# Ledger of designs, part 1: VH-VL binders against Arf-GAP with Rho-GAP domain, ANK repeat and PH domain-containing protein 1 (ARAP1)

All scores and structures are predictions.

Target 1, 186 residues: Arf-GAP with Rho-GAP domain, ANK repeat and PH domain-containing protein 1 (ARAP1), of Homo sapiens (Human) (q96p48r954to1139)
Amino acid sequence: ASMGDTLSEQQLGDSDIPVIVYRCVDYITQCGLTSEGIYRKCGQTSKTQRLLESLRQDARSVHLKEGEQHVDDVSSALKRFLRDLPDGLFTRAQRLTWLEASEIEDEEEKVSRYRELLVRLPPVNRATVKALISHLYCVQCFSDTNQMNVHNLAIVFGPTLFQTDGQDYKAGRVVEDLINHYVVVF
Positions, changes and structure headers below are counted from each chain's first letter, unless a header gives other numbers; Kabat numbers aren't used for antibody chains.
ipSAE, averaged over its two directions, is called F for ESMFold2-Fast, E for ESMFold2 and O for OpenDDE. V2 adds 0.75 times the mean of E and O to 0.25 times the DockQ between the complexes of E and O.
Where letters were taken out, [cut] stands.
The coordinates of atoms that the task and the answers printed are left out; those that the model quotes come from them. Centres of patches stay.

## First folded at step 1 (VH-VL)

Design m04
Fold by ESMFold2, look of step 2:
Structure m04 (fold): chain C 186 residues (1-186), chain A 122 residues (1-122), chain B 110 residues (1-110)
Amino acid sequence: as target 1 above (186 residues)
Amino acid sequence: QVQLVESGGGVVQPGRSLRLSCAASGFTFSNYGMYWVRQAPGKGLEWVAVISYDGSDKYYADSVKGRFTISRDNSKNTLYLQMNSLRTEDTAVYYCARDSFYDILTGPMDVWGQGTLVTVSS
Amino acid sequence: QSALTQPASVSGSPGQSITISCTGTSSDIGGYNYVSWYQQHPGKAPKLMIYEVSKRPSGVSNRFSGSKSGNTASLTISGLQSEDEADYYCSSYTSSSTWVFGGGTKLTVL
């Protein structure tokens, strides 16, 4: 029932990603990289929903400042936005193909396949995937303090990004692969 | 395909201990949080404990805190519940359940075992 | 403030719709959208019917729907069938990082 739910319906920044995504990623980069359990812990649902509603109504007018928003509420708003995308970040048309790519045994072939699949995503989706994976790469760099290594992040973001019930291990593997091979893939 | 099987239930006197096991199969156990839930005969469901996928976070119902310990061995695909200082009110069927992969520790219990009966009586 | 409140029993005739309520507080249902409903037939383990207030797992009929308003969640079963006769439990995540269940509702199909 919410308005502006697809990526193409979002306000976009100069980098061709939704302002919602940019605002949340930027806030967590500034204030959340050392927060224990970042992205694993849940924010309060009412605060998360109010924040998400504000961002959906006019993301450009929402400016997140330390002390005004809890990092877990912001991380939950971002995850909720991604989880609720009608077509998903990787699109329903490409979902199976992405999941099948994770089963490729040869690492060089798998990385090449991921690059090919990225090119086939719509421009906003591709830019958003790059921004998210870049951010998660930074998050895992602080894993000694925040307790969120690549595997932990993959468990959270696999189901969130691929919106699947019975293939969650493959979805997690895609996210894990993209983070681990960030430099080569992007 | 996906299955949970509890074992270790039995009859024991108050003050004694039991250790329950839950064997998991058909899924990647180390990706999922796990729950223990109990049901006294003729009564409703009561949450007992939860453990995160890697065992780093554990939470307990107030009624068992300090007496029960949840643990897991991911190399053996097994969840445990160590139950110490048992009381007659601990008498119940004990179920293990899988946390949904979508939300760690906040997910629903999407797969359940058939339960194992613990009877504490004197 | 503690246990989720459900009616002890509800009944309906085949083909009718029924609603089971589940009332908590701002520290559980009111504060979080991690609300689930479970169906339990006699002698069987519970089965997940609804999660995150209103979502259905694969294989659950669209006759089952969920909603919430304030501190009260609701499970609605439309087109009631004899196989729906069972006990139904709501559950919610809490601000203490724990889970709580309602007392259960016995649904009788007349």
Scores: ipSAE 0.000, ipTM 0.534, lowest interface PAE 11.2, mean pLDDT 86
Fold by OpenDDE, look of step 4:
Structure m04 (fold): chain C 186 residues (1-186), chain A 122 residues (1-122), chain B 110 residues (1-110)
Amino acid sequence: as target 1 above (186 residues)
Amino acid sequence: QVQLVESGGGVVQPGRSLRLSCAASGFTFSNYGMYWVRQAPGKGLEWVAVISYDGSDKYYADSVKGRFTISRDNSKNTLYLQMNSLRTEDTAVYYCARDSFYDILTGPMDVWGQGTLVTVSS
Amino acid sequence: QSALTQPASVSGSPGQSITISCTGTSSDIGGYNYVSWYQQHPGKAPKLMIYEVSKRPSGVSNRFSGSKSGNTASLTISGLQSEDEADYYCSSYTSSSTWVFGGGTKLTVL
C-alpha cells in the first residue's frame, strides 16, 4: 500500500481490521500498556518511517517482537497511519456529524447517536474504530502507571483520527466519549 | 554540542511583520518537537507555540493565534516563527526550545537558545 | 491560559531548605502530572530543573526536588547554595494542549 490508499484497500485480517493496525495495537498491548506517556511520546523519525514503510508494503510479513522495536516507534507509526488516511477513520462524509454528536448533553441520547453513527461507517472503518477504542480503553486502565488517562488519550487521538491540527476540541470529546462509554456504545 | 541559536530579531513598527529563525545543531533536529517562548523585558516567561517533529501538529497561545505561524525545515535544521500584525505587547526576547521527544502532547523544554530580542515600537 | 501563581520572592541562608509553591487549576497542575520547573539566572536562558512534577534531567543536582498536591506544585531546594540565587518558573501542560508558566519567583540567598 502507498500513501493515499483508503482503509479498505489495506491488507485486511480477520474481522475486517487492517493488519497494519492489528500489528501495532497488538504490540503496544503486549509491550506498551505500562509505558509512561504511551502515544504521547514520539518515536525516532527514521525508525518510525522505516517501520511504517514496511507495514505499508506488506503488513502481513512484519513481525513485531518485544525488545526489537521501541514502543514509541510503533505508536508513532500507528498514529501516522491513521492520520494519513485519505478520508480519516470516521470518513470525511461523517466527520461533522460525529463532532456534533459530542455536543449532545443527554448521555443516553449521545450514546444512542454514537451507535447510529457507527452503523453508518463502512465495515472496515467500524471494525477499526471498535478495535482502536477497545485498545485505548485498555491503555487507560493503566493510567496510574503510564499517565495516559482518557482525557490525555483523547487529546492525542482526537486530532489524529479526525485529521485536525488540534483546533477543534470536539474531536477529543468524541474520542473521550467513545472510550468512557465503550461498553455501551460497542 | 547541543545548541540552539535564534536570529531575526530587531526593531519594528506596530502592524509590521518579522520572521525569526532558530538554527539547531548537535542533535537530530527532525526527531524533536520545538517551542517558542518569549519574555518581555523585566517580566516572566510566556509560552508562544509548539510544533511537532514533522510539522504536522501546531499549537499556539491565544495571545498570538491568527498572527503568528510556527514552522520548520528539517532539511535545514531550522525552526521559524512568522510574526504578523505585530503589537507593542509582542516586545520580548524570543527563545526557541527543544521538546523532549513529544509528539501531539507537549513536553518539557530541555534545551534553550540564548534568545533574540524583538522590539515593537512606533 | 491564566498564569500559574507563584510567590514573588523567597529567601534562605546557605545550607537551608526552601520551597517554592506554584498554584494552578484542575485544567493544568491538577489535571496532569506535567509540571516543570525552570531556573533562570540574570541575562541567561532558562534551564530545565524538574519535569513531570518530580523528575530531574541529567546533570541537575539532587538538591532540587519537586512534588504536587491537588492544584499546587512545589519545588524544594535543599542545601541552599549561592549559585541557586535565580528566578524560578513553574510551568504546566494544560487541557488546551498548551503550556502555561507561573509568574516567577526570585530566590535570594542571604
Scores: ipSAE 0.008, ipTM 0.569, lowest interface PAE 8.6, mean pLDDT 91

## First folded at step 2 (VH-VL)

Design f01a
Fold by ESMFold2, look of step 8:
Structure f01a (fold): chain C 186 residues (1-186), chain A 121 residues (1-121), chain B 107 residues (1-107)
Amino acid sequence: as target 1 above (186 residues)
Amino acid sequence: QVQLVESGGGLVQPGGSLRLSCAASGFTFSDYAMNWVRQAPGKGLEWVSGISGSGGSTYYADSVKGRFTISRDNSKNTLYLQMNSLRAEDTAVYYCARDYYDSEGYWFDYWGQGTLVTVSS
Amino acid sequence: DIELTQPPSVSVAPGQTARISCSGDNIGSKYVYWYQQKPGQAPVLVIYDDSDRPSGIPERFSGSNSGNTATLTISGTQAEDEADYYCQVWDSSSDYVFGGGTKLTVL
């Protein structure tokens, strides 16, 4: 078996979501939903790296406290964690299939295909996708304040989740579709 | 009553080609992903290839990638496996299997009776 | 990718309990499926989602999955239970992965 190919190798919480993902999402939900440019702005590199190292070492022991961690450092740590996953959130094996699904012209057929593809993900990956997309749906609900609509979030998270060099517009389309259709997909 | 009937097996020389078919009945074929699973004589089960209900997504085990092509014709309720560049190691009974899944995982709920492929000089 | 290890054989007296193990690294984080295969026949699903029985499978078949080991248990084993038994998981890197199979003998 290759080192670190699945999210299930991480510490998991009660909902089978990696504790590192839960910690970051929970903190940003508490403190960051109204922060201008959340997820678009970069945190300080050294603080982000130290936070990520602590979370990778023992996520259960890390407790984020308002006033001690900047929301941009936490959002950057989450993005780096997702980008650095050895197999990726959507897995290397399924990456092309997800990207090709975004090209389906009929919207109802496309949504049905996304539901099918979600079921084929490993359980931890599927739960993590649902949690992350649910969070991003909430972030865009505050877009009048934080300036991050669905399109902005898709530009940030497409490359991050599909681990592209940013030249594959299909990755952004998948993320945008999942956020826009959150209620019917999940 | 779900039925899966494989055909097209036989004797083939190494390097040869063969096309397997699986005729499906008793269910809406296009609603289900389908798979080929093989079993070498006296050995265990090995997944070979899978295809989505629409035919839009195909999957292959590393051992057959580049040599085998899975396809389906939903108007004929038929699954296919085109096998090229056959090797002695491909000798097996090939089963057609219906994919089933829920929120928890993936498995094969119905299997055909298999068709024997023998690759020998 | 995950590899599943089963004992090559298990022998049990009629009426006794047979236990067939399936070992894999953190297999408890996955759902396990069990197939019965009698000589010259196709496999038949006997357990899905670790512990659930399909319609028509006798109550004497049960399953469990925790840590690094899943187990198929046959209580009150009968002669017709003689077969090969395979465990299976789905893995994102390897797709469908089967154990090597266990031959159950009822003597």
Scores: ipSAE 0.000, ipTM 0.442, lowest interface PAE 17.7, mean pLDDT 85
Fold by OpenDDE, look of step 2:
Structure f01a (fold): chain C 186 residues (1-186), chain A 121 residues (1-121), chain B 107 residues (1-107)
Amino acid sequence: as target 1 above (186 residues)
Amino acid sequence: QVQLVESGGGLVQPGGSLRLSCAASGFTFSDYAMNWVRQAPGKGLEWVSGISGSGGSTYYADSVKGRFTISRDNSKNTLYLQMNSLRAEDTAVYYCARDYYDSEGYWFDYWGQGTLVTVSS
Amino acid sequence: DIELTQPPSVSVAPGQTARISCSGDNIGSKYVYWYQQKPGQAPVLVIYDDSDRPSGIPERFSGSNSGNTATLTISGTQAEDEADYYCQVWDSSSDYVFGGGTKLTVL
């Protein structure tokens, strides 16, 4: 068990974003946006595990600098952290409603539904979702270089965020929608 | 044990219609997206259509858009493919395939044995 | 739209190593999946996520993916491995894209 199992029990920074998430996202933004296959490529298991353990123990004491950490290790640590959340980033209570929203055919109605669902999330979860999706939006802006378009990112983060391995691809659709409609949803 | 069994294939004239079915068992049907993949005689695999677990989202290859309709009845654990305005090039074995995904990607983990559709005058 | 190109056929002697390529622009940035299809049978997944093997698939099957080419490798090829092999990716425009398939003949 890490320092707090739930998202809200983590060390929180400004705007109710867990420091662990902020550090990883910030580092990848600075060093990984143009990295080919970012978030798709896996880091070294031992390095990723060690980094994640350090971040979970005391995220505030961990300083990530260019050249000291491989971006794939940091991205793997972030994905694993999000995957291992007991209730998931979108919470167990709201998970199904998010997945159902992805099946709305009318785009305007779907966007409205996502906005409603965001309001239902706990403040820390909502802030974290916004920060993560914003980051992924930035990542896909460099898709010509990093080869990670919205669809590729959705393949990676759908199962990670909704913890729905072995089920349908609605989870990926949610992530894809949130990235594509980031400006109007958030 | 996961099982997928296609039915409904047969001989049909160009311009005709046919409805395929896929009976699923051995898993919670509504939890999985389902797909149709076809294979013309002596040719390769071609994805045709997909549908979400609840049926709220449908997807089609350009080659069948406007002619084919994918649907499902989760109360009967059955996947359907309504094929209208059939053409000779639609002749193929049609497979139903279950979607699977993890934190890495998406793929087809289970396939039926297929049902043959022949479009000929 | 991404296009996947496979050689139409590959021949190998029993016990030798067979290599089947799947080429596509920057395919190394996508996960590649491989299916085996024997005559009169449905396709069977043999490799997922570039290099992982499903339960029940022999260890002689392996996969790699980098640059513009993914490769299915069968070490110590056996007569029973004679089949058609298809690579597959997920594409943003076409959803699922298959290669043209490769007929593997065991001499």
Scores: ipSAE 0.007, ipTM 0.539, lowest interface PAE 11.1, mean pLDDT 92

## First folded at step 18 (VH-VL)

Design d5
Fold by OpenDDE, look of step 18:
Structure d5 (fold): chain C 186 residues (1-186), chain A 121 residues (1-121), chain B 107 residues (1-107)
Amino acid sequence: as target 1 above (186 residues)
Amino acid sequence: QVQLVESGGGLVQPGGSLRLSCAASGFTFSYYAMNWVRQAPGKGLEWVSGIWGSGGFKYYADSVKGRFTISRDNSKNTLYLQMNSLRAEDTAVYYCARDSYTDSGWYFDYWGQGTLVTVSS
Amino acid sequence: DIELTQPPSVSVAPGQTARISCSGDNIGSKWVYWYQQKPGQAPVLVIYDDSDRPSGIPERFSGSNSGNTATLTISGTQAEDEADYYCQVWDSSDDYVFGGGTKLTVL
């Protein structure tokens, strides 16, 4: 049976993280952390789409193995999945409040605001955000090799996670803040 | 609104150097990759160089590698192209183009009006 | 590197449908973008991600991409649509590739 399009309708793991997200993040962690331009480079459209369809159909039956999938196809599938969420990862209801939080000048106040906003997310969304930001924090730790520092990741994931066309820089700023303050926010 | 204004074009002899600038406004400059695209008179578009917002990633077309250097000053919202060892085939209108990103790929959503570079003896 | 081939020119009568092709090996596996350039002006994005339209672009502009050919379609072509059109793809080698351009003439 085909899985739903919403985050809550996905096959969930033990930690309330969608299996589709876990499979992609796990694979990239194993095979892509030192890949130059990880998440910046795009996979092949057909391969990315096929993979995404398979994951949406039955993520538990999909086993990504090193050497069998190009890391850019997997990363593209993950980004597309997140972008295509009907309510967005941060939910439509909370989207503006997240963007507004990025404008807070005091860092301590801003961190506190992000903590508050995280608590307001549905459990699956909150768990997914934490897992994703944790992963991106790990990715940027290898920025000397993969050339994907926090800012570059924010440029990529801002529009993806907030479902924008890139015109609103605040989306990138939120992602940048969450990565930079991962330890204290989560 | 987004605005890109190129400057620095002109006449230069073969082997000479020229520095182009692109002044950006109407958007948060540092969150966008920027590009140079050129068009020889009566010819098509040719991508020349690109640079990411942080300035870390720089890309060049094979035709200009080793001769051109792309850079940016985010504090001034300005993109630069240092062109050395210029050749006659470098003669073109040089456009500044903003890079837009979707999960699908990279493309140019806004363009300046261009500045003409003429390399001739 | 992929090479993109466009017809040098296409002619259409007003109100008719214009189709501009962009051919390349396995171009269907890439996302294609289209630009319009009028004489003496800078290029303008008219299609992104094969078939999506930027804000302000008329609905008569559409795009498709499959196999070895991407197509820009202009239905109900108007005189103001007369221009050069370029297809573009992004290469995994961090390169941008343009087609040679097509001059659309509205008769």
Scores: ipSAE 0.158, ipTM 0.736, lowest interface PAE 3.2, mean pLDDT 92
Fold by ESMFold2, look of step 18:
Structure d5 (fold): chain C 186 residues (1-186), chain A 121 residues (1-121), chain B 107 residues (1-107)
Amino acid sequence: as target 1 above (186 residues)
Amino acid sequence: QVQLVESGGGLVQPGGSLRLSCAASGFTFSYYAMNWVRQAPGKGLEWVSGIWGSGGFKYYADSVKGRFTISRDNSKNTLYLQMNSLRAEDTAVYYCARDSYTDSGWYFDYWGQGTLVTVSS
Amino acid sequence: DIELTQPPSVSVAPGQTARISCSGDNIGSKWVYWYQQKPGQAPVLVIYDDSDRPSGIPERFSGSNSGNTATLTISGTQAEDEADYYCQVWDSSDDYVFGGGTKLTVL
């Protein structure tokens, strides 16, 4: 049977991470880390939508195989899933508080505030944020090849995760901060 | 209030060089990819070149590769286009344009007024 | 390496519906963006993601994209809608591709 659209309504893996997120992240980690422009480039509309629909219907039954799925289609499906979450990854209740935290001038105070906000997220959201940021940290480690450094990832994922119409500097700053301070925040 | 103001256009002979500038204000410049789009007199829009927020990717249309160099100075909120080996076909109004993103694709949400480059003689 | 084709001109009477096509091989697999350009002015975005309107764009502007054709539709066309209209895609083979433009005349 199909699940609902909220993050906690998704099929979950062993770590409380939606299987749809795990499948996409694992595939990109295995096949896409050296792909030029990964996450900036967009997949084909119909292939991305078909993949996303399959993952939404039964993510456990979908197995992404090298050579059968273009990395840009998988990355686009993941981004669309995150953007389409009804309550968002950071939740509507905390969204503005996360954005406000990015404006804290004192670095140690800002990091402490991010840790506090993470604790307040629902468990599935918190686990998913950690998995995603860990993955993006890995992506930027290959930035000499894929050209996706922390800043470039932030301009893509800021609007995606905070569900904004534009590239708001606060949303991008949160993502950039979380990647740069991954070890101390998570 | 987002503003993009181009400058540096003018008259130049074939084989000559020009450097265009685009002064940006009203947004965090370093968080946006920026582009040059040109329009020959009486013709349509043609994308010329783009550069990502940190400068990590630089892209060029085939017609300008090897002759044009895009760059940015994030400390000055300024986008540049160095145009060398100019040809008559490069005559156009040159617009700077800010990228906008949805997870579906990239498009231009704000445009400058343009600066005219004329390659003649 | 997609190429976008638009009719050079479209004419409509005031109050009627204008349809401006943008044709490309399998354009329905891409997201389409539309820009309005009035004489002597910079382009302005009027449709993004095939069919969505930016804030401030009148509801009479709509878009669709299927198969090999995307269409900008202006219902209840007004004299102020006279302009050149460009479609644009972004894809993996080319970063930004524009159609040739369509001059809309409101008679």
Scores: ipSAE 0.035, ipTM 0.601, lowest interface PAE 7.2, mean pLDDT 86

## First folded at step 20 (VH-VL)

Design e4 (from d5 with heavy chain S100L, light chain S29D D49E)
Fold by ESMFold2, look of step 22:
Structure e4 (fold): chain C 186 residues (1-186), chain A 121 residues (1-121), chain B 107 residues (1-107)
Amino acid sequence: as target 1 above (186 residues)
Amino acid sequence: QVQLVESGGGLVQPGGSLRLSCAASGFTFSYYAMNWVRQAPGKGLEWVSGIWGSGGFKYYADSVKGRFTISRDNSKNTLYLQMNSLRAEDTAVYYCARDLYTDSGWYFDYWGQGTLVTVSS
Amino acid sequence: DIELTQPPSVSVAPGQTARISCSGDNIGDKWVYWYQQKPGQAPVLVIYEDSDRPSGIPERFSGSNSGNTATLTISGTQAEDEADYYCQVWDSSDDYVFGGGTKLTVL
């Protein structure tokens, strides 16, 4: 697949999750959970670009091995893939609704609204959000070692997932809320 | 708009201590990493220390490690730098800087006007 | 830790093109940021991600980065561009590294 392909144009795995997402998440889950600053650190541009190009060409053929790929190069490839999605993970049509939901003061009402918004997403997007948030929940479980608590992950993934210039603080709040309420939202 | 206002600079003897503050406004403080960057009179910029949104992830330049402690109070929108065991080479203007993340890296998009720290006997 | 080397000074005539280099081992594999500092003022970001301009920065500022050298270019240099210029990278050890600075003089 070429740069900028939609989620529906990606190679999908058994659970309707893009293979590129699964490959990166699986590798970081196995090799990166105790890595200090995982996702905060950026990989080398040349290595990240080559990895992303390989995954875009044929994600099914790429198998990540410890010692051959640095976790920061893999995390950067995943972040760039998500940032480059033409319609975004939460879709352009629903983006504002997601951001506005983060402003709901009543926590139970907010969680209920997130559950409603999740069922409105296209199936591949919904599955990908669940897989990614599940992964980030696991990352923060190791925050004593990796230093990436929920707040720190939200700083990184808010702009990445909502494709902003970092000034839309509501994007970070959505990510933080989804991780904090993972069990009841999903 | 984004504002960063440093305070707490002054004259101090070698071996002494100072605590710098940076009051932030115009943005959601807790969602941004913050940094201190210093500049000795007539010299270039030197990164000193950084701290991430919740205050758990902190990092320091080798030249200040063990002597300086960065912290933040997100309820007061304030960044701090506790400077202990001060030396003459710590004399500088200290800038508070906001750290902006992109998938391409980290950089400083807004700076305060600085506060002067002078270490002399 | 990468070390960034800048020339201490660059002089240009008004209207001419100024080029300020920032050299470092494999700097082309990192994103480079440029800051302008006028006398008595705080630094201001003028180039991010090698070549992009923040809002409000004149089109005459541009940047490039390849191999071991990044370059800030100012076309049609004006007297108001007289300042110190610093390059900066973020490296894989979670450190921010600045170049030593270049004083641009417009004669």
Scores: ipSAE 0.104, ipTM 0.662, lowest interface PAE 6.6, mean pLDDT 87
Fold by OpenDDE, look of step 20:
Structure e4 (fold): chain C 186 residues (1-186), chain A 121 residues (1-121), chain B 107 residues (1-107)
Amino acid sequence: as target 1 above (186 residues)
Amino acid sequence: QVQLVESGGGLVQPGGSLRLSCAASGFTFSYYAMNWVRQAPGKGLEWVSGIWGSGGFKYYADSVKGRFTISRDNSKNTLYLQMNSLRAEDTAVYYCARDLYTDSGWYFDYWGQGTLVTVSS
Amino acid sequence: DIELTQPPSVSVAPGQTARISCSGDNIGDKWVYWYQQKPGQAPVLVIYEDSDRPSGIPERFSGSNSGNTATLTISGTQAEDEADYYCQVWDSSDDYVFGGGTKLTVL
């Protein structure tokens, strides 16, 4: 990781959400909610890389418009950004506690635990998690069209957000839980 | 320990049908995509079909589209491959493989021992 | 669709370094995975994401990927390493591509 790669070192918007995340989420919300396989499909590597570099350089100057960027390139850029966070979105220190929380059988207790864990996150991380999960909740609302239900989104974002190689299913379960309980957790 | 055990292979005539099964254990089956990969005798590996954990997304190689159907029963931790209109070129050992997702890629971290399908008159 | 090309065979003396190439257009921009298959056995993942080793895979196995060529390297090759090796990429969400395979012979 190079200087300025941490989440808190990013250009931040008014709600402590990195502008890079906001730009991507906003664009996908506008142009990608009904796209079949959104976040499942991969963008072109070169385009995704260029976009990500531009966003990392100066996210405020990047204007994503429909027709100029393929939605899969934007979604891939977002996932790559989140995966490449030096400390991860849920922080290295709290990573295991999040995964353990997913094993709680009582739903009310589990929701309470997630609330507690969210409070422990740095403000920027907490805001970013909320924004991302909110967005994913919106995405799954269109699952009949885009074919990305909560479970499918969890499969994609579990490894991404927890920086795993995909072997640990608990990562996906956390994401699934957060989406399913978005209204009560956030 | 992750285990994948294929079954259902055998001898079938051209135009016939066969259903393969893969019993999975040692992991939370529903959270993993599963795939079928085949290998003709003395040949290389060829991807056949894949299915996501929820069972919603199904993918097929062009060579089997319209003839093969992949499915799964997560309550039984079992993957299936319905093969119809079988051809001689479908003769192969069929492997079930667990599919892992990482950013920008999918790969197979565990494989079964395979089941042999022979299509011959 | 991307095509992956491997040499049909590679020979190496025990203790020497074996190198198996996997060539494809801009393969360096993709994650490459490697599988080992011994006679009569199922494939085993030996390298993922170009250069990472699964647990249980000896350190003598390594991988690299740049430009148009990925390479599986086996240092200090042992007799037990004799096998077929396949490279693989995910070309698209609906396409898994394997190389033709390389038979490694330990002389």
Scores: ipSAE 0.399, ipTM 0.805, lowest interface PAE 1.9, mean pLDDT 93

